VH-VL binders against q9yh85r1066to1250. Designs and how they scored, part 32

Target 1, 185 residues: q9yh85r1066to1250
Amino acid sequence: ASCIVSGYGHYLTFDGFSFDFQSSCALVLCTTIHGACERSDTFPTFTVTVTAKNEDRDTSLACVVKQVEVEVFNYYIVIHRAYKYTVMINNERLYLPLKLGQGKVNIFAFGFHIVVETDFGLKVVYDWKTFLSVTIPRSFQNLTYGLCGRYNGNPDDDLVAAGGTPRFGVTDFVQSWAKRDTFCR
Short names: E, the ipSAE of ESMFold2; O, the ipSAE of OpenDDE; V2, 0.75 times the mean of E and O plus 0.25 times the DockQ between their complexes.

## First folded at step 19 (VH-VL; framework fv_navenibart)

Design k2 (at its last look DockQ between E and O 0.70; V2 from the best seeds 0.72)
Fold by ESMFold2, look of step 19:
Structure k2 (fold): chain C 185 residues (1-185), chain A 121 residues (1-121), chain B 107 residues (1-107)
Amino acid sequence: as target 1 above (185 residues)
Amino acid sequence: QVQLVQSGAEVKKPGSSVKVSCKASGYTFSSYFMSWVRQAPGQGLEWIGGIIPEFGYANYNAKFQGRVTITVDKSTTTAYMELSSLRSEDTAVYFCAREPGRSYPYGMDVWGQGTTVTVSS
Amino acid sequence: DIQMTQSPSSLSASVGDRVTITCKASQSIDSYLNWYQQKPGKAPKFLIYAASSLQSGVPDRFSGSGSGTDFTLTISSLQPEDFATYFCQQSYDNPYTFGQGTKLEIK
């Protein structure tokens, strides 16, 4: 299944629920880590975080994807649109292409996209501007949280807040998945 | 032997559409970005768009957005470019060209022979 | 769009001459600059990638240099088969854009 972020703050969850929101906060799109929930080591853990920004000088777009973060295995990967064709891996900037952990994670350019793919089927595709796609295999059904929803075949329950309590309203949902920092409190 | 073989020349009327094919052989089709580039008589080269065959994601020059569709058929290792609402200004030679994927931005290292499209009343 | 401006637009030279063609980008493209050669009625031929790297099979009389906005293609000693039109192309940003071309003619 794929979860899509497109320009102007459009989101499409794994289960096909659509919503709009514009925020400059870093937002958790998809994570297998939710509170202190119990997991076996049968499935790898990961988190994908997106940061969007309104670019007023481009009147065709209300919002761009400025930064994508992927945490998987022991790698913390930061992709920022200002540093095209490079990525930060555990605080070291490296040029593409990259093969990490003997192929556990591959990072490369393809056309006008950067791709992060893992040996277990996580795939993150980003066009350096307005398009971001997160794809996960069916084995992650019911194992994911975030703005991309639960991946359980029910789009009506995709608005689960970070605390695990169902919420009404897109604003509360998005803000519950925001990573707080100096600019986002 | 890496090769891109394009469909034959076409003569079209204004307002119609054209679909040019590009058959790839001699390499792993899905691992290379496929671009379409045109050249009007006596003019330079203009990139139209391209597609990532492995993922099916296309990128377009905004100048052609809404009139062009780029697709692939992985089973036949063939790329297609369809340009609609043709005008006389669309008269050109249309090339397909591949670029290594799964790497960093590279150049278009292999080109098709070109397909002449003539748009005339 | 990133504008690519080549200079000169045409050039006359003799076999054995050293020839320099320049290409200027309207913004920094790092080293994501390619060079192509095109003869009449044929598809472009890939010469140089990443500003300075020769494609396999290209004679080493061809060389490229530059980064950022200013790039140069040099042919150190012209051969008869080098008379063609040369294009630079940036591969940094969508859309890919080409310079207007430099026609290299025999004097």
Scores: ipSAE 0.598, ipTM 0.814, lowest interface PAE 1.4, mean pLDDT 86
Fold by OpenDDE, look of step 19:
Structure k2 (fold): chain C 185 residues (1-185), chain A 121 residues (1-121), chain B 107 residues (1-107)
Amino acid sequence: as target 1 above (185 residues)
Amino acid sequence: QVQLVQSGAEVKKPGSSVKVSCKASGYTFSSYFMSWVRQAPGQGLEWIGGIIPEFGYANYNAKFQGRVTITVDKSTTTAYMELSSLRSEDTAVYFCAREPGRSYPYGMDVWGQGTTVTVSS
Amino acid sequence: DIQMTQSPSSLSASVGDRVTITCKASQSIDSYLNWYQQKPGKAPKFLIYAASSLQSGVPDRFSGSGSGTDFTLTISSLQPEDFATYFCQQSYDNPYTFGQGTKLEIK
């Protein structure tokens, strides 16, 4: 299933729950359940984080994706809008295409998109503008949380905070997944 | 061999829509970016849009935003370009062209034969 | 949009001549510059990619150079089959944009 982030702060979870939110904070889109994925070598842990930027466009406020972070295996991958066709791997800027871990992670540009793929089926697609998608295999059902939800076929339980507590409001839900940094408000 | 075969010529009225097809063969369809480019009579080339067949993600020239839809049928390895609200200025030869992934320094290495679209009252 | 400007728009030359066509981008496109050849009634033919890499099957008399904003296509010794229109194209940013073309005619 795919989780979608589109322009103007539109989110679509794995289970099809849609909501809107605008934030400049780094937000955890998808992360593996602590302990659940560590039990099996079959399911590596990963985290996808998105940082958006609010921009005024005419009479509307647009929310563009500024940065995408992918943590998988021992790699910290940073994709920044300002540096097209490059990525930072563990704080080093490298040019595409890239194969990490003997092909465990593949990073390449396809058309106007950058694609991060793993050998276990994680796929991150980003156009350096307003579109971001995260795709994970069915094997990860019930093993994820974050803004992309639980991936269990039930969109009604996708609003689960970082602490595992269900939230009733989108604002509280999104804020619970925000990473605190100097640019986050 | 690698080839792109496009649908036949079209004659359309202003305000109507046209859908051009591009059948790909001889290569892994999903692994190449598919672009649509047009050329008005005696004019240069103009990029309309493109699509990643594997994902179905399309990008459009803002000039055509709202009037053009690019799609693919992976089962038949066919790409489509639909242009609506046709006007006389849309009269042109329309080409499909494949491109290797942008991570590689390749351009549009294989082109269709072109489809003539004539818009006239 | 990135504007691509070719020079000249047209030129006449003879077989055996050295011909140079230039392409200028309105902003830096690094090496994301391609060259195409088009003959009347035909689809464009891919010649050069990444500013200076020759496409397989293209004669060695064709060469490309440049980076950033200024690019050049050179035909070292013009052959009869080389008379055509040539286009540069940037693939750095959306949308792809082409130069207006350079028509190479026989003198």
Scores: ipSAE 0.849, ipTM 0.931, lowest interface PAE 0.6, mean pLDDT 93
ESMFold2 (binder alone), look of step 19: mean pLDDT 92; pTM 0.944

Design k3 (at its last look DockQ between E and O 0.73; V2 from the best seeds 0.73)
Fold by ESMFold2, look of step 19:
Structure k3 (fold): chain C 185 residues (1-185), chain A 121 residues (1-121), chain B 107 residues (1-107)
Amino acid sequence: as target 1 above (185 residues)
Amino acid sequence: QVQLVQSGAEVKKPGSSVKVSCKASGYTFSSYFMSWVRQAPGQGLEWIGGIIPEFGYANYNAKFQGRVTITVDKSTTTAYMELSSLRSEDTAVYFCAREPGRSYPYGMDVWGQGTTVTVSS
Amino acid sequence: DIQMTQSPSSLSASVGDRVTITCKASQSIDSYVAWYQQKPGKAPKFLIYAASSLQSGVPDRFSGSGSGTDFTLTISSLQPEDFATYFCQQSWDNPYTFGQGTKLEIK
């Protein structure tokens, strides 16, 4: 299954629900870390976070994917569009291609895209502009949360907030998955 | 024995379309980005677009204004480029070329032999 | 689009000469430049990647250099088979773009 972020803040969940939202906050797209204190050693834990930026120029208000963060195993991977063909790994900037942990994580260029692959089937594809996809294997059904939804075959229940409470509005849902900091209210 | 073998020359009328094939052999098809590049008589090289074979995702030069479609058939390891609404200025040799896709930006290391497309009124 | 400007457009040289072809990008592209050789009626042949790395099977008389915006292809001792047209290409951004070509002719 794939979850898609595209230009102008368009989102398509694993279950086929689509919505639009524009935010400058970092947003959790897909995570297996929900409930804070529990990890499964039979299912790898990961979090994919996207940060978008409104671009106001001669064209209409465009929404650019500025940064993608992938937290997996003991790696914190930051991909920023200003630093093409490099990534930050645990606060160190490295050039592509990369093979981490004897192939547990592979990071490389493919045409005009950067790809992050893991040995358990997580795949993140980013074009340095407006396109981002997150692909996970079927074995992660009912194990994921975030803007990409629950991956349970029901697009109508994808709007589960970070606290686990169903939300009826897209704005409240998206804001519940926002990472707050000094620049994000 | 890495090879890219393209379909034969074509003569077309303005307003029609052409579909050029590129059969790949001797390597893992899904591991390479496949580009299409053209060269008009006496002119330089112009990139048309390319595709990530594993995902079927294509990127295009905006110059072609949505009249080009690039596809792959993974079962036959064949890439296709279809150019519609042909004009006389589309007369060119059309090449397919692969680029290592699991690396850094590299360049097109293997090229097809070229397919001559002639558009005449 | 990133423009790649080659100089000179044509060049006459003799076997054994040292030949230098330059390519200038309209913006910084790090070292993501490839060089190609093309003979009449044939597809381009890949020579150099990443500005300075020699493709396997290419003679070591070919070399590349540069970073940022200014790039150079050098043939240290010209051979009869080297008379062709040479292109640079940026692999930094969509669309890929090529220089206009440099035709290398026998003097």
Scores: ipSAE 0.608, ipTM 0.811, lowest interface PAE 1.4, mean pLDDT 86
Fold by OpenDDE, look of step 19:
Structure k3 (fold): chain C 185 residues (1-185), chain A 121 residues (1-121), chain B 107 residues (1-107)
Amino acid sequence: as target 1 above (185 residues)
Amino acid sequence: QVQLVQSGAEVKKPGSSVKVSCKASGYTFSSYFMSWVRQAPGQGLEWIGGIIPEFGYANYNAKFQGRVTITVDKSTTTAYMELSSLRSEDTAVYFCAREPGRSYPYGMDVWGQGTTVTVSS
Amino acid sequence: DIQMTQSPSSLSASVGDRVTITCKASQSIDSYVAWYQQKPGKAPKFLIYAASSLQSGVPDRFSGSGSGTDFTLTISSLQPEDFATYFCQQSWDNPYTFGQGTKLEIK
């Protein structure tokens, strides 16, 4: 299933729950359940984080994806909007295409998009603008948290905050997944 | 062998729509970016849009935004370009062209034979 | 949009001549440039990626160079089959844009 972040702060979870939110904070889109994915070699842990930027356009506020972070296989992958067709791997800027861990992670450009894919089926697609997609295999059902939801076929339980507690409002839900930093309120 | 085979010539009235097909064969369809490019008589090349077949996500030239729809049928390895609200200026040869996922070398390495679309009252 | 200004628009040359076609981008596009050859009534044919990669089957007399904003296609020794129209194309940003073309005619 795919989780979609589209322009102007539109989100669509794995289970099809849609909501809107604008934030300049780094937000956890998808992360594996702590401890759950450590039980099997087929389910490695990973985290996808998005940082958006609010921009004023003529008559509307646009929310563009500024940065995408992918943590997987002890790689810290950073994709910056400002640096097209490059990535930072563990704080080193590299040019595409890239194969990490002897092919465990592949990073390449595909048209106007960058694609990060793993050997277990994680796919992150980003166009350096307003489109971001996270796709994970069906085997990860009920093994994820974050803004992308639980991936269990039930969109009604996707609003689960960090820590595992259900939330009733989108604002509270999104804020619970925000990484606090100097640029985040 | 790798090839792109497009549908036949079209004659359309202004205001109508045209849908051109591009059948791909001989390669992994989903692994190549599919572009649509047109060329008016005696003119240069103009990129209309493209699509990642694997995801079905299309990008469009803003010039055509709202009038063009690019889609794929992975089961038949066919790409489609539909252009609506046709005008005389849309008269051109329309090409589909594949591009490797930005692996070296970068470029549209295989082209369809072209589809002539004529818009006239 | 990124503008690709190609020059010259046309040129006449003889077999054996060295021919150079240039393309200037309105902004830096790194090396994301491709060159195509088109003959009348045919689809464009991919020739070269910017400065280093010649498409399989393309003769060695074709070469590309440049980075940033200025790019060049060179035919070291023109052959009869090389008379055609040539296009540069940028793939750095949406939308893809082409040069206006260079028609290479026999003198």
Scores: ipSAE 0.855, ipTM 0.932, lowest interface PAE 0.6, mean pLDDT 93
ESMFold2 (binder alone), look of step 19: mean pLDDT 92; pTM 0.944

Design k4 (at its last look DockQ between E and O 0.73; V2 from the best seeds 0.00; counts 0 for: pae E 2.5 > 2)
Fold by OpenDDE, look of step 19:
Structure k4 (fold): chain C 185 residues (1-185), chain A 121 residues (1-121), chain B 107 residues (1-107)
Amino acid sequence: as target 1 above (185 residues)
Amino acid sequence: QVQLVQSGAEVKKPGSSVKVSCKASGYTFSSYFMSWVRQAPGQGLEWIGGIIPEFGYANYNAKFQGRVTITVDKSTTTAYMELSSLRSEDTAVYFCAREPGRSYPYGMDVWGQGTTVTVSS
Amino acid sequence: DIQMTQSPSSLSASVGDRVTITCKASQSIDSYVAWYQQKPGKAPKFLIYAASSLQSGVPDRFSGSGSGTDFTLTISSLQPEDFATYFCQQSYDHPYTFGQGTKLEIK
């Protein structure tokens, strides 16, 4: 299933729950359940984080994806809009295409998109502007949380905050997944 | 052999819609970015939009935002471009064109033969 | 959007001539430039990516150069079949944008 972040702060969870939110904070889109993925070699842990920027346009406020972070296989991958067609791997800037861990992670450009793929089926697609997609295999059902939800076929329980507590409002839900940083308000 | 075969010429009234198809063959359909480009008579090339076939997500030139829909049918390896609210200025030859991933030479390396769309009252 | 300013708009030359077409981007696009050849009634034909990749089947007399904002397509010795319209295109960012074209005519 795919979780979608589209322009102007539109989110679509794995289970099809849609909501709108605009934030400049780094937000956890998808992360594996604590301890759940450590039980099997087939389910490695990963975290996808998005940072958006609010930009005023003529008559509307656009929410542009500024940065995407992917943590997987002890790689810290940073995709920055300011450095198109490059990535930072563990604080080192590298050019595409890239293969990490003997092919465990593949990073390449596809048209004007950047694609991050893992050997277990994680796929992150980013167009450097307003589109971000996170795709994970069906085997990860019920093993994820974050803004992308629980991936269990039930969109009604996707609003689960960090810590595992259900939330009733989108604002509270999104804010619970915000990382603290100097630019986050 | 690799080829893109487009649907036939269209004559449309203003305000109507047109849907052009592009049948791909001879290669892995999902591994190439598919673009739609048009060319008005005697004019240059204009990118309409593109799609990653694997995901079915399309990006559009803002000029056409709201009027154009690009889709794919992976089972038939066919891409589609639908343009609505047609106006005389939409009269052009419409091309589909594939683009390899960035691991290959960058550019639209295979083009359809073009579809002439004429919009007239 | 990134603007691609192509020059000249038209050019007359003779067989055997060295021909140069220039494309200037409104911002740096690294090397994400492609060149196309188009003949009347036909679809564009992919020629070259930047300065490094010549499409299979394209004669060696075609070459590309440039990086950043300034790019050049060169035909070292013009042949009869080379008379056509040429386009540059940036693929650095979407929307993709093309130069306005250069019509190469026989003198």
Scores: ipSAE 0.819, ipTM 0.910, lowest interface PAE 0.7, mean pLDDT 92
Fold by ESMFold2, look of step 19:
Structure k4 (fold): chain C 185 residues (1-185), chain A 121 residues (1-121), chain B 107 residues (1-107)
Amino acid sequence: as target 1 above (185 residues)
Amino acid sequence: QVQLVQSGAEVKKPGSSVKVSCKASGYTFSSYFMSWVRQAPGQGLEWIGGIIPEFGYANYNAKFQGRVTITVDKSTTTAYMELSSLRSEDTAVYFCAREPGRSYPYGMDVWGQGTTVTVSS
Amino acid sequence: DIQMTQSPSSLSASVGDRVTITCKASQSIDSYVAWYQQKPGKAPKFLIYAASSLQSGVPDRFSGSGSGTDFTLTISSLQPEDFATYFCQQSYDHPYTFGQGTKLEIK
């Protein structure tokens, strides 16, 4: 199952629900961390966050993926489009390819894409522009939250707000998954 | 031995389509990005698009205006490029070429022999 | 799109000459440049990757240099088999783009 962010603020959830939203805030796409259940012995925890920005010519349809953040294991990974083929890992910039934790996390180029993959099956693919894909294995069904939804075959419940409260409006849903920042809209 | 073997030459009428195949052997197909590149007679090289074989995600040069489709069949380790609504300016040699994945941007280290496509009225 | 501009477009030289072909990118592309040799009727042959790294099996007389926007392919002493067309290619961003080519001809 894959969740896709594409240019012009288009989102496609794991369950096939699609919506549009443009924001400069960092948005939680997919996380296994929800309330007091941040860790589990039965599955790894992770969070994938995307930050977009408007194109230089300020059009309502222009939106690029500026930055992707992956928090997994003890790694905080920041991928920024201005620094292609490098990543920040725990505040240190490193060149690709990378093998972290003896293969727990692998980060590499594939053509013009960057790929982050983990030993438990999380895969993040980013083209440094407008395409971002997050893929998780079936074992994460009903274990994920965020803009990518619940991964339960039911697109109607994909709009679950960050506080665990179901939401019907796309704007409220997206804003609930925004990481608050004084400089984002 | 690493090889990319392409289908044979094609002669086509304007408005039709062509599908060129590229059979890969001698390496792990999913470990390499597959590109298609063309070269008009006496001209330089032009990247058409490429695909990550493992997930089937393709990206295309916008110049081809949605006329191109790149696919793979992992069971036969074969890549395909289909170009539709052919025009006389599509007359070219079409190459498949691989680039190592799980690395940094490397360049296209192995090329197919090329497939000549001629579009004539 | 990143434009790659090669210079010269053609070059006449003799066996034993040192030749230099340059390639300029329209923006900084770090060192993500490949160089190819192409003979008539054949597919391009991979020579140089990462601007300066020599592909296995390519003779030592070939070398590459540069970073940022300006890149150079050098052949230190031409051999008869080196008369061909040479292309640079940026592998930094999509679409991948090539220089227009430099035809190296025997004088």
Scores: ipSAE 0.514, ipTM 0.805, lowest interface PAE 2.5, mean pLDDT 85
ESMFold2 (binder alone), look of step 19: mean pLDDT 92; pTM 0.943

Design k5 (at its last look DockQ between E and O 0.64; V2 from the best seeds 0.70)
Fold by ESMFold2, look of step 19:
Structure k5 (fold): chain C 185 residues (1-185), chain A 121 residues (1-121), chain B 107 residues (1-107)
Amino acid sequence: as target 1 above (185 residues)
Amino acid sequence: QVQLVQSGAEVKKPGSSVKVSCKASGYTFSSYFMSWVRQAPGQGLEWIGGIIPEWGYANYNAKFQGRVTITVDKSTTTAYMELSSLRSEDTAVYFCAREPGRSYPYGMDVWGQGTTVTVSS
Amino acid sequence: DIQMTQSPSSLSASVGDRVTITCKASQSIDSYVAWYQQKPGKAPKFLIYAASSLQSGVPDRFSGSGSGTDFTLTISSLQPEDFATYFCQQSYDNPYTFGQGTKLEIK
């Protein structure tokens, strides 16, 4: 299943629900980490976070995906559009291609895209501009949270996780997945 | 060993469409980005767009957005480029070209022989 | 779009000459530049990648240099088979763009 961000603020969840929202906050697209509840899991944990940018200086960059963060295994991966064909790995900047942990994580360019690929099937594809895709294997059904929804086959509950319906709940839903340690609106 | 073989020349009327094929052989088709590039008579090269065959993600030059479609058929290792609403200015040789896809930006290392498309009324 | 401005647009040279062709990008593109040779009626032939790396099977009289915005293709001792048109191409950003070409002719 795939979750897609296209253009600034257009989202398509794992279950096929679409919504629009613009935010400058760092937003959790997909995570396997659930609050302070105990969880028994047999799968690797990860979090994918997206940050959009309002760029006043350059009209071509006015509504773009500025940064994508992938936390997986012991790697904190930061992909920033200003530093194309490089990534920060645990605060060290490295050039593509990369093979981490004997192939646990592979990071490479493919056409106009950067790809992060893990041995368990997480795939993140980012075109350095407006397109971001997060793909997970079916074994993660009911195990994910965030703007990409629950991956439970029900698009009607993708937005209600933040306390609203699609017509009334988009702001609250998105804000519930914002990383609050960053000032943003 | 590696080769890209394109379909034959086309003569088209303005307003029609053309679909050019590019059959790849001798390499892992899904691991290379496939681009389409054209060259008008006596002119330079112009990139039209390209596609990641493994996942079907296409990118287009904005100049052609809305009238070009690039697709692949992985089972036949064939890429296609369809250009609609043809004009006389679209008269050109159309090339397919591959680029290594699991690396860093390289450039197009293998090119097809080209397909001449002539648009005349 | 990133413009690639190539100069000269044409030049005449003799066998054995040293030839340089330049390509200037409208913005920094690091080293993501390729060079191609094209003979009449043929597809482009890949020569140089990453600004300075020689593709296998290409004679070592060809070399490339540059980073950022300014790039150069050099043929150290021109051979008869080198008379062709040469293109630079940036592979940094969508759309890929080419220089307008340099036609290298026999004097």
Scores: ipSAE 0.624, ipTM 0.824, lowest interface PAE 1.2, mean pLDDT 85
Fold by OpenDDE, look of step 19:
Structure k5 (fold): chain C 185 residues (1-185), chain A 121 residues (1-121), chain B 107 residues (1-107)
Amino acid sequence: as target 1 above (185 residues)
Amino acid sequence: QVQLVQSGAEVKKPGSSVKVSCKASGYTFSSYFMSWVRQAPGQGLEWIGGIIPEWGYANYNAKFQGRVTITVDKSTTTAYMELSSLRSEDTAVYFCAREPGRSYPYGMDVWGQGTTVTVSS
Amino acid sequence: DIQMTQSPSSLSASVGDRVTITCKASQSIDSYVAWYQQKPGKAPKFLIYAASSLQSGVPDRFSGSGSGTDFTLTISSLQPEDFATYFCQQSYDNPYTFGQGTKLEIK
């Protein structure tokens, strides 16, 4: 299933729940459940984080994806809008295409998109503008949480906070997945 | 062998629509970016848009936004370009061209033979 | 949009001549430049990537160079079959844009 972030702060979870939110904070889109994936060698842990930027366009506020972070295996992958067709791997900027871990992670450009693929089926697609998608295999059902939801076929339980507690509002839900830093309140 | 075969010439009235097809063969269709490029008589090349067949993600030149639709049929390995609200200025030869993913080398390495679209009253 | 300013628009040369065509991008595009050859009534033919990577079947007399904003296509020794129109193209940003073309004619 795919989780989609589109321009102007539109989100679509794995289970098809849609919501709108604009934030300049780094937000956890998808992460594996603590302990669940560590129990099996077949399910590596990963985290996808998105940072958006609010921009005024004409009379409307546009929200563009500024940065995408992918943590998988021992790699910290940073894709920044300002550095097209490059990525930062563990704080080193590299040019595409890239194969990491003898092919465990493949990073390449396809058309106007950058693609991060893993050997276990994680796929992150980003166009350096307003489109971001995260795709994971069915084997990860019920093993994820974050803004992309639980991936269990039930969109009604996707609003689960980082602490594991259900949230009633989108704002509270999204804020619970925000990483605190100097640029995010 | 790798080839792109386009549909035949079209003569259209202003305001009408045209849909050009591009049949791909000899390679993995979904793994190549498919672009549409046109060339007016005696003029240069103009990129219209492109699509990633695997995902159906299309990108368009803003100049044509709202008038052009690019699609694919993976089962028949065919790409389509539909241009609506045709104008005389749309008279051109339209090409489909494949491009590998942004991996070395970068460029449209295989082209269709072109489809002449004439827009006239 | 990124503009590709190609020069010259046309030139005349003789067989055996060294020919250089230049393309200037309105902004840095790293090395995302391709060169094409087009003959009358035919589709463009991919020649070379800016980093001097020739398409299979393209003669060694063709070469590409440049990075950032300035790019060049060079034909070291012009052959009869090389008389055609040449285009540069950037693939760095949407939309793809082409130079206006250089028509290479026989002197």
Scores: ipSAE 0.811, ipTM 0.908, lowest interface PAE 0.7, mean pLDDT 92
ESMFold2 (binder alone), look of step 19: mean pLDDT 91; pTM 0.941

